# VH-VL binders against f9uss8: the designs that were tried, part 4

Target 1, 221 residues: f9uss8
Amino acid sequence: MVLTDIEYLLSYLEAHHVPTIKKKRHTYLTYHGLAEHYTYVLKDGIIKNSIILQDGREYNLSYIAKPDVISLLRDEVSRSTDQPFNVRIESEYATFYQVNRVAFWKYVNSTPELQNYVKNYYRKKLSENILRLQRMVMNGKKGAICAFIYSLVDLFGRKVNEGILIDFVVTNDDIAGFCGISSRSSVNRMLKELRTDGVITVKNHKFIIQDVSYLLDQIAN

## First folded at step 11 (VH-VL)

Design ri2
Fold by ESMFold2 at other seeds, fold request of step 13:
Structure ri2 (fold): chain C 221 residues (1-221), chain A 122 residues (1-122), chain B 108 residues (1-108)
Amino acid sequence: as target 1 above (221 residues)
Amino acid sequence: QVQLVQSGSELKKPGASVKVSCKASGYTFTTYAMNWVRQAPGQGLEWMGWINTNTGNPTYAQGFTGRFVFSLDTSVSTASLQISSLKAEDTAVYYCARVEDDFWSGYYMDVWGQGTTVTVSS
Amino acid sequence: SYVLTQPPSVSVAPGKTARITCGGNNIGEKNVHWYQQKPGQAPVLVIYYDSDRPSGIPERFSGSNSGNTATLTISGVEAGDEADYYCQVWDDKTDHVVFGGGTKLTVL
């Protein structure tokens, strides 16, 4: 039987006794612009990455909810050591492998299976970001909210009698940050409209998606 | 610190009017809808309706659309219930209770006023 | 139009477990909230969202909701738990709040 490329990476890190760190909810693993000499690999937990604009606004980029490398924007020869994103823990705890950046790239450069992981990682991230741009930016605010909610299905979706439960708590502030909406009140209003239309509802602090087709119809090709 | 303080108990004759006030403090008044709940002597809780404190739009439960009027004075964070043409059957305790005006609200009443007893007798 | 039914009374010996039911058609699809009301006092929220406890409510209060029945459970019942208990939902079809008829808990 064959391991997936992420499974291979995790096994490799364990075999080399790479240390782990544990962080609790709403603390930061990394901050944009601070020097960092480590590559982090999510072992367990859920994180949110974001950026801070020069005027101080923070915009949410994505969740990482399965094992994956946090960022590969720096290699062993990069002139900058700063982290590209803020990374905040959204689960009760999250655990990360902490690998010296130069050492991580030495592992990759000497190991064909890790090279394959890195190639697939970049292709996957590029594809995800292109799709995210198309779905969340090009369809106006309502379309962006629908695209965001739909994107949660693959991350946190679970079938229940009432529809698809998004088994993760999301706030209006989070949604505003993912969708580029300046007003929490505007998000609140649009979510209420979707509920009135029978598209979504709330059970136990979480979304229930009742009409997935509606969400898809609001998303551009 | 969050509290709803209602006006004092009232003794009225049939045919009179009464106004029960509910003054909110310790929170942003317009972020919570104000509900009114009636409890006749020895009876259960009966939802009368609510008023949206941001828009002033009331919603009345079935049977409360005639003689019962909800109103607001946002400048003093106060919701009011007016009952006109009082009948003996209006004898009850009247409560105000808040519900967050938010998509994520489960429509639970986390803070209640102390209640105002209205007694209607000849 | 949505109806919640509760038994009029429940009796439980001190130290035992009380279970108060709230029946409704497909109530498991709704978010159920519970209030305690002692004589001469305003109701107090004791459970919301089926099973969450507000700050200050003892852990011996718990709730569940599935199918057509929601249940408030009070373990280790004390004399101070004697009160009327009401379940409540929001009916999204009418945009109305609905209370159950109330259950008087007696600790014998």
Scores: ipSAE 0.455, ipTM 0.757, lowest interface PAE 1.8, mean pLDDT 89
Fold by ESMFold2, fold request of step 13:
Structure ri2 (fold): chain C 221 residues (1-221), chain A 122 residues (1-122), chain B 108 residues (1-108)
Amino acid sequence: as target 1 above (221 residues)
Amino acid sequence: QVQLVQSGSELKKPGASVKVSCKASGYTFTTYAMNWVRQAPGQGLEWMGWINTNTGNPTYAQGFTGRFVFSLDTSVSTASLQISSLKAEDTAVYYCARVEDDFWSGYYMDVWGQGTTVTVSS
Amino acid sequence: SYVLTQPPSVSVAPGKTARITCGGNNIGEKNVHWYQQKPGQAPVLVIYYDSDRPSGIPERFSGSNSGNTATLTISGVEAGDEADYYCQVWDDKTDHVVFGGGTKLTVL
């Protein structure tokens, strides 16, 4: 059987008996700006990357909901060991492989398959960030909210009788943080407008998307 | 800590008016809409409507659009129900109850006032 | 105008399980809330969002909702559970709250 890049990485970590840690919901794995000497690989669970703004709000960057490396912005010779993001657990639990940063890069430098994973990882992350910037720049606050909700379909979407269920709980604070909106009341108002227009509704604390074409019309290519 | 305290019971004659007040404490008044619920003697709960405590905009249930008026005094965190041209069938217990003013709200009433009995008789 | 239907009464022996139903067209697509009202008292929320319990409500209170029926279940029924029970939804088409007619639970 041919392994994908991430499957190879996970198998490699298991074969080398890399230790794991487990964290519960709403605790932090890492903090922006604090020194960290480990590379973490998500084994299972859901996490959110963010930074804390001066006014105490979290500016949210992305979810990671599938096995992947949390961050590769630091290599073995980087001038800083500072973590680029806060990493918070959003599932009930999340499990991570914990490997020394220098040791991780030694594995990569000696293993062509891991080198290929890292090249594809950077290409993937660059593409994701370009698309994120395009969504934020091309649309106002309403467009940003529509782009964010649409982005949840690939991560958490399931077809149901009423439309597409986003099988994950988000809050107005989370949405504000992803969309660069300073107030919960603005998010609340725009979500109510989308409901009135028949675009979204709520069942058991979760979004139901009733009109996905509307969401797409509010965002650019 | 979170409380809704209503004004005292009232005895009125047909044709009079009454004002029931509901004073909120222990939370930010404008984050919850205020609902009014009627319960006639021996009967079930009947939703009368609500008022948005941030904008002052009321929504009235069918049958409550004429003689029933919701109002606010946000400076003292108080919602009020005015009933004019009282009829005998207005005899009931009137409750206030809060609902979170939030998109994610399922519109459940987590805190209720103690109730105000309005009795209309000759 | 959305309608919720409840049986007018339910009787159950102490220690047994009471089930109180709330019927409505496609109620499984709505968020159902339940209130307990003892004589002379204001209603108290006992279940919200179909199955969630507020702080202070015993685990023996539970809820479910699917198809055309929502159900409040009280296991290990005690005499202190005698009350009227109301189901409630929000109807997004009218922007109105709707209550069921109420069910009197009697513990014999």
Scores: ipSAE 0.351, ipTM 0.736, lowest interface PAE 2.4, mean pLDDT 88
Fold by ESMFold2 at other seeds, look of step 11:
Structure ri2 (fold): chain C 221 residues (1-221), chain A 122 residues (1-122), chain B 108 residues (1-108)
Amino acid sequence: as target 1 above (221 residues)
Amino acid sequence: QVQLVQSGSELKKPGASVKVSCKASGYTFTTYAMNWVRQAPGQGLEWMGWINTNTGNPTYAQGFTGRFVFSLDTSVSTASLQISSLKAEDTAVYYCARVEDDFWSGYYMDVWGQGTTVTVSS
Amino acid sequence: SYVLTQPPSVSVAPGKTARITCGGNNIGEKNVHWYQQKPGQAPVLVIYYDSDRPSGIPERFSGSNSGNTATLTISGVEAGDEADYYCQVWDDKTDHVVFGGGTKLTVL
């Protein structure tokens, strides 16, 4: 059978007996700027990429909620082994393949199917990041919050009788970090406004989106 | 330790006024709204309303929009309930209880005062 | 205004399971909270958000909520569980808190 790019990578790692590691919720796999000699591939779980801004705020970049490589910023000839992001576990546990960085690139360089994975990985990640940046840069605070909530639909959305349940717990701190908002109270206020307008509600600690068109209308293009 | 400590029990005549105080400690007063709940002898819990401790704006339940006034003294983290023109049917235990003022709040009362008994008799 | 209906009393033998119901139109779409009140005492939160337990509440207290009925379940009932139990929701249409009428649990 023909495998997707990620399925091929996972099968390849299993065939080469690449060891796995397991990390608990709210612990860090890697820290921005610290030396790391491994490439990690998410097998199971949910993680959040972030950096710490100079003013101490955590700027959240993305979730990874399906199997994928955590980062391919360095190749085998790069002089620095610094990690580009903090990587925190957001699920109860997450499991990662742990492969030596140089060995990983040797696999890629000798294997056309892995070369295709890497090519498509960079193109996809760059496109996703450019689109994310455009949405966040072109919006005010309310638009940024709407864009963030909408982005959770593809990651965690599940249709229910009341609307679209975001089947994942998100805090005001997390939202502030994704939206570039310095004040937890500003996030809280804007979320309350969206609830009053009938756009979102809360059931059992999670968002329910009642009016997705409203969210889209608030997002700058 | 989070606490709500209410003023002592009161014995009043019809037509008098009473003020029940509720002093909060162990948390940031303005992050929780303060509820007032009445329980007449042998009866269930009856929500009287709440006061937003950040804005001072009260919300009164149906039937409590007259002789009942909620107020705050934020300098001493205290909410108060004043009942004017007391009637015999005002005889009850009056509780304060906090609710987190947050989007994610389910509007549950996690901490209650010990209750203040107001007895109105001639 | 929104109405919550509870049975006035429930009797359960020691060691058995008590089930206290709270009825309301589409209550499964609301977040239901439960309070225990022993004679002469203030109410104590025992379940919030339908099924969550505050710290200090034994695991034998549990809750569920679906359709038109929420249920507080107390397994392994002890004499110390004898109390009045109230359900509570917030009605977003009126911005009011609503209590049920209360259920007296008798252990015999």
Scores: ipSAE 0.424, ipTM 0.730, lowest interface PAE 1.8, mean pLDDT 88
Fold by ESMFold2, fold request of step 13:
Structure ri2 (fold): chain C 221 residues (1-221), chain A 122 residues (1-122), chain B 108 residues (1-108)
Amino acid sequence: as target 1 above (221 residues)
Amino acid sequence: QVQLVQSGSELKKPGASVKVSCKASGYTFTTYAMNWVRQAPGQGLEWMGWINTNTGNPTYAQGFTGRFVFSLDTSVSTASLQISSLKAEDTAVYYCARVEDDFWSGYYMDVWGQGTTVTVSS
Amino acid sequence: SYVLTQPPSVSVAPGKTARITCGGNNIGEKNVHWYQQKPGQAPVLVIYYDSDRPSGIPERFSGSNSGNTATLTISGVEAGDEADYYCQVWDDKTDHVVFGGGTKLTVL
């Protein structure tokens, strides 16, 4: 059968006996600015990418919830070895392939199928970053929260009798970091407003989306 | 560690006033709303309302909008319940209980005060 | 105004399973919390969010919630479980806390 690009990469890493490491919830795989000589590929689990801004705030960029390369911002000849993001484990555990950065790029440079993966990876990440920027600029802070909640549907959404359950726990701090909101109390207030409007509710520590069209309208408006 | 300590029991005559205090310790006082719950002798739990410890804004349950006043002194992490014009029917145990002031809160009361018995003798 | 209905009493033999019900219209869509109150004491949270157990509460205590009925289940009942049990929800329409009338569990 024909492998997808990521399936090919994973099979390639297994064939080359690339070691794996396992990390627990709320520990960090990498820290922004810390020297690192490995490329990591998510095998299992959920992680969150973030950076620390100059004023000390943590800005959340994305979740990675499917196998994928953590970052390709550094190649074999980069002058800086600094990690571009903090990478925190959000699932109970996460497992990563750990491959030397120079070796990884040698694999890519000698293997057309991996070159295709890298091209598609960059296109995918560019598209995701454009959408993330739109979320942060459109509709003010309430619109950003609505866009963020809606973005969780594809990652964690599951239909239930009450609406769409987001089968993943998020905190007000996480939401603030994704939405560029400096006040946890402001996130809390806006979420309460959405509940009062019948848009969302909470069951067993998780969102239930009761009015998806409201979320979409806030993103567009 | 986390604790709500209430003032001592009171014996009052009809028409008097009483103030029940609830002192919090071991946590950030303004993170939790303070609830008041009444339990008449041999009866069940009756929610009287709560006070937002950040804003000082009270919310009273139906039937508790007249003679019952919630207040705060955040400098000493204390919530208070004042009952005016006491009636025999006010004889009860009064509890304070905290609820986390958070969207994700299920509005459950994880910590309760020990209770303050107010007796109104006719 | 949302109403929770509990039976006034439940009797169970030691070592058996007690089930205390809490009825409410579409209560399965709400988050149900349970409190134990022994004579002369303040209530103690024993179950929250339908089925979660606070630290220090024995695994014998469990909860479920679906349709119009939430249930507190105490397996292997002991004499020390004899108490009044209250269910509680938050009603988002009124922004009020609602308690059930309470159920006296007798172990005999």
Scores: ipSAE 0.469, ipTM 0.744, lowest interface PAE 1.5, mean pLDDT 89

Design ri3
Fold by ESMFold2 at other seeds, look of step 12:
Structure ri3 (fold): chain C 221 residues (1-221), chain A 122 residues (1-122), chain B 108 residues (1-108)
Amino acid sequence: as target 1 above (221 residues)
Amino acid sequence: QVQLVQSGSELKKPGASVKVSCKASGYTFTTYAMNWVRQAPGQGLEWMGWINTNTGNPTYAQGFTGRFVFSLDTSVSTASLQISSLKAEDTAVYYCARVEDDFWSGYYMDVWGQGTTVTVSS
Amino acid sequence: SYVLTQPPSVSVAPGKTARITCGGNNIGDKNVHWYQQKPGQAPVLVIYYDSDRPSGIPERFSGSNSGNTATLTISGVEAGDEADYYCQVWDEKTEHVVFGGGTKLTVL
C-alpha cells in the first residue's frame, strides 16, 4: 500500500523522533505577528486559523480538521519569522509535531516525497483561498453565510434522518469571523431567516442542513 | 445579576382592566424576547406568547389574540401585559420569562419573574 | 398542534431515582427543556437541550430524549425535589412554545 503525502510526512517525523506537544481547547498554539521558530504539523485534533484585521475584528480563515502542516509561509531563509495568523484549538485537545523551522526545510530539501507534499500543500492552500474569495465577493453576506455552512459539510458533515448534521459546534461570532460580518445580530438575523425558510435547523447546539440545494443556489459553482 | 421583577398582585372586578409590568435588569434588554405565561389556580403552565424586545412585534398564542396586549417601554427595560374586559376565568398568576433572541437559543426560558397574581372577583 | 404528554404524578422514596416522562410524536427530533416549580414559586430551568444543566443545578438531574419520549431523571431524590415538573419544546411548524401538562413529584 502506498502512503499518502501526509502519511509519509507523519511517518518521517516519527522516524526522526520529532517531539509532540498537546494543547487544550480554546488555547492558542501561535499568535499572529509573534516570532516563531518552529513548524507545527497537526497530528490529531481540530484548529482554527484567524487574523486580527486593522479595525480590530477577528477574521477567521479556515479550519484544519485532518493532519496537515499549520503553515509554510516562512522558509529556512526568510528574514521574518512572524506567524501569519492565530491558531486556536477547537477540539478538546490537539497534538502537534514541533520541529525547528530550519530543520524542517532541511528535511524537505533532502527528501523528494516531502517535496511532493509541499508542492501539493501549496496548490491545495492556493485553491482553497481562491475559491473562498470568489464565493465571498460574488454572493454578499447571505451568500457568504450559505457558502460557509456548506463548506462545513466536508469537514464535519454526517447524514441523519433530518438532513445533514454538522457534527461540530460553531458560534455566531465564529460565523461572523469567517464571513466578514461585523455584527453578531446580523448573523443571527440571517440564520433565523434560513431556519424559517426550512434551510437549516438546530439540534443540540449543532446545525442540521435540511435544504442543501438552497445553499448551493446561493453559491457560484 | 439578571433579574425580572414584576408588579404587585391585583384584585379587580369583572369588566375592569389590569396592566402587569415586568422590569428587566442585568442584561441587554433587546437581546431577549419576553414571554408571558399564565397559570390558573391548580393548573399547569400556559404559554400566552411573546414580544420581540428589539422591534416591539408581539406573537400571541392561540386563544390570546383578543383581550391580551403585550407592550414595551425600552427606556426603562420594561415589558407589560394589558388584560382588558377582565373575566373571572382570568384569575391566575402571570409570569414573564425571557428567551434569548438567538438562532442557537433552543427557545428555553432561563430567567422568570416572580409572578403577579391577578384575582377577578364577581 | 403539537402536544406533550406527562404523567400527572410520580412518587419516589428519598434516595431513590425519579423518572419523569414527556411524550410527543417524534420528540427525539426536538430540543426538550425541563422546569421545576415548587409550591408558590416561579418555575426554574433545570435541563435544556435534552440533557444540559444550567449553572447551579446538581449533577443528579439529568435528561435524555429519543424516539417519542424524553425523560427527566433525578437520582438520589431529596425532600427538596418535591415539585411540579414541566417539559417544553419549540414547535418549528407553528412557531409556538409548547408545555407539557406537568408532573407532580412526591417524595415519600
Scores: ipSAE 0.404, ipTM 0.718, lowest interface PAE 1.9, mean pLDDT 89
Fold by ESMFold2, look of step 12:
Structure ri3 (fold): chain C 221 residues (1-221), chain A 122 residues (1-122), chain B 108 residues (1-108)
Amino acid sequence: as target 1 above (221 residues)
Amino acid sequence: QVQLVQSGSELKKPGASVKVSCKASGYTFTTYAMNWVRQAPGQGLEWMGWINTNTGNPTYAQGFTGRFVFSLDTSVSTASLQISSLKAEDTAVYYCARVEDDFWSGYYMDVWGQGTTVTVSS
Amino acid sequence: SYVLTQPPSVSVAPGKTARITCGGNNIGDKNVHWYQQKPGQAPVLVIYYDSDRPSGIPERFSGSNSGNTATLTISGVEAGDEADYYCQVWDEKTEHVVFGGGTKLTVL
């Protein structure tokens, strides 16, 4: 059987006895601007990347919901070791491999399969960031909310009798942070409008998407 | 501690008016809509409607769109129910109860006032 | 216009399990909440979102909801559980709160 790039990375880390750490929901693995000498690889769980803006608002960048490297923005020769963003645990727990940053790059530089992982990682992250930028720049507030909700389908979507269940709890604060909306009341109002229009509803604290076509129609391309 | 404290029992004659107050404490008043629920003697719970504490906009259930008026005094975190042209049939316990005004809340009443008995008798 | 139907009464021996039903068309698609009301007292929330329990409510209170029936289950029933029980939903179409007619639980 041929391992995927991430399966190869995980197997490599296990073979080299890289230790793991475990973190609880809503605690932080790293903080923006603080020194960190480790590369972290998500083994299990869900995390959220964010930055605190000058006005104190949290700008949410992405979820990582499957095994992946948390960040490769710092290479082995960078003089700065500060973290590029905050990493918060969103699942009940998350588990990470903790590998020295310099050692991680030595593994990569000596291992063609890990080099391929890194090349694909950068391509994937660039594509994701371009789409995120489009969501923030090209949509009005309602369109940004629709784009965000739609983006959750690939991460957490599950078909149920009522439509597509987003099997993950998301707060108004989280949505505001992903959509660049400063007002929780505006997020709440727009969600209520979507509910009244039969586009989304709530069952047991989670979204159910009832009209995917409406969401797609609201998203700028 | 979150608390809803209602005004005391009222004895009124037919044709009079009554105002039942509900004072909230221990939370941000404008984040919860205030509901009014009636219970006639020996009967079940009957939802009368609610008032949005942020906007002041009331919603009345069917059958409560005439003589019943919801109002607010946000300076003292108080919601009020006024009943005009009282009838014997208005004899009941009147409860206030809060519902979180959030998309996610599910519209359940987590905190209730102690109830105000209004008796309409000649 | 949405209607919730509850039996008027349920009797159960101490220590046994009480099941109080709440019937409604496709109620399994709704979020069902339950209230306990003792004589002369205000209602108290005992179950919300079908099966969630507020802090301070004993674990012997549980709820389920599927199809056309939601059920409040009280295991190990005690004399102090004797009360009226109401189910409640939010009707999306009318944007109204709807209560069931109530069920008197008698512990014999």
Scores: ipSAE 0.431, ipTM 0.728, lowest interface PAE 1.7, mean pLDDT 89

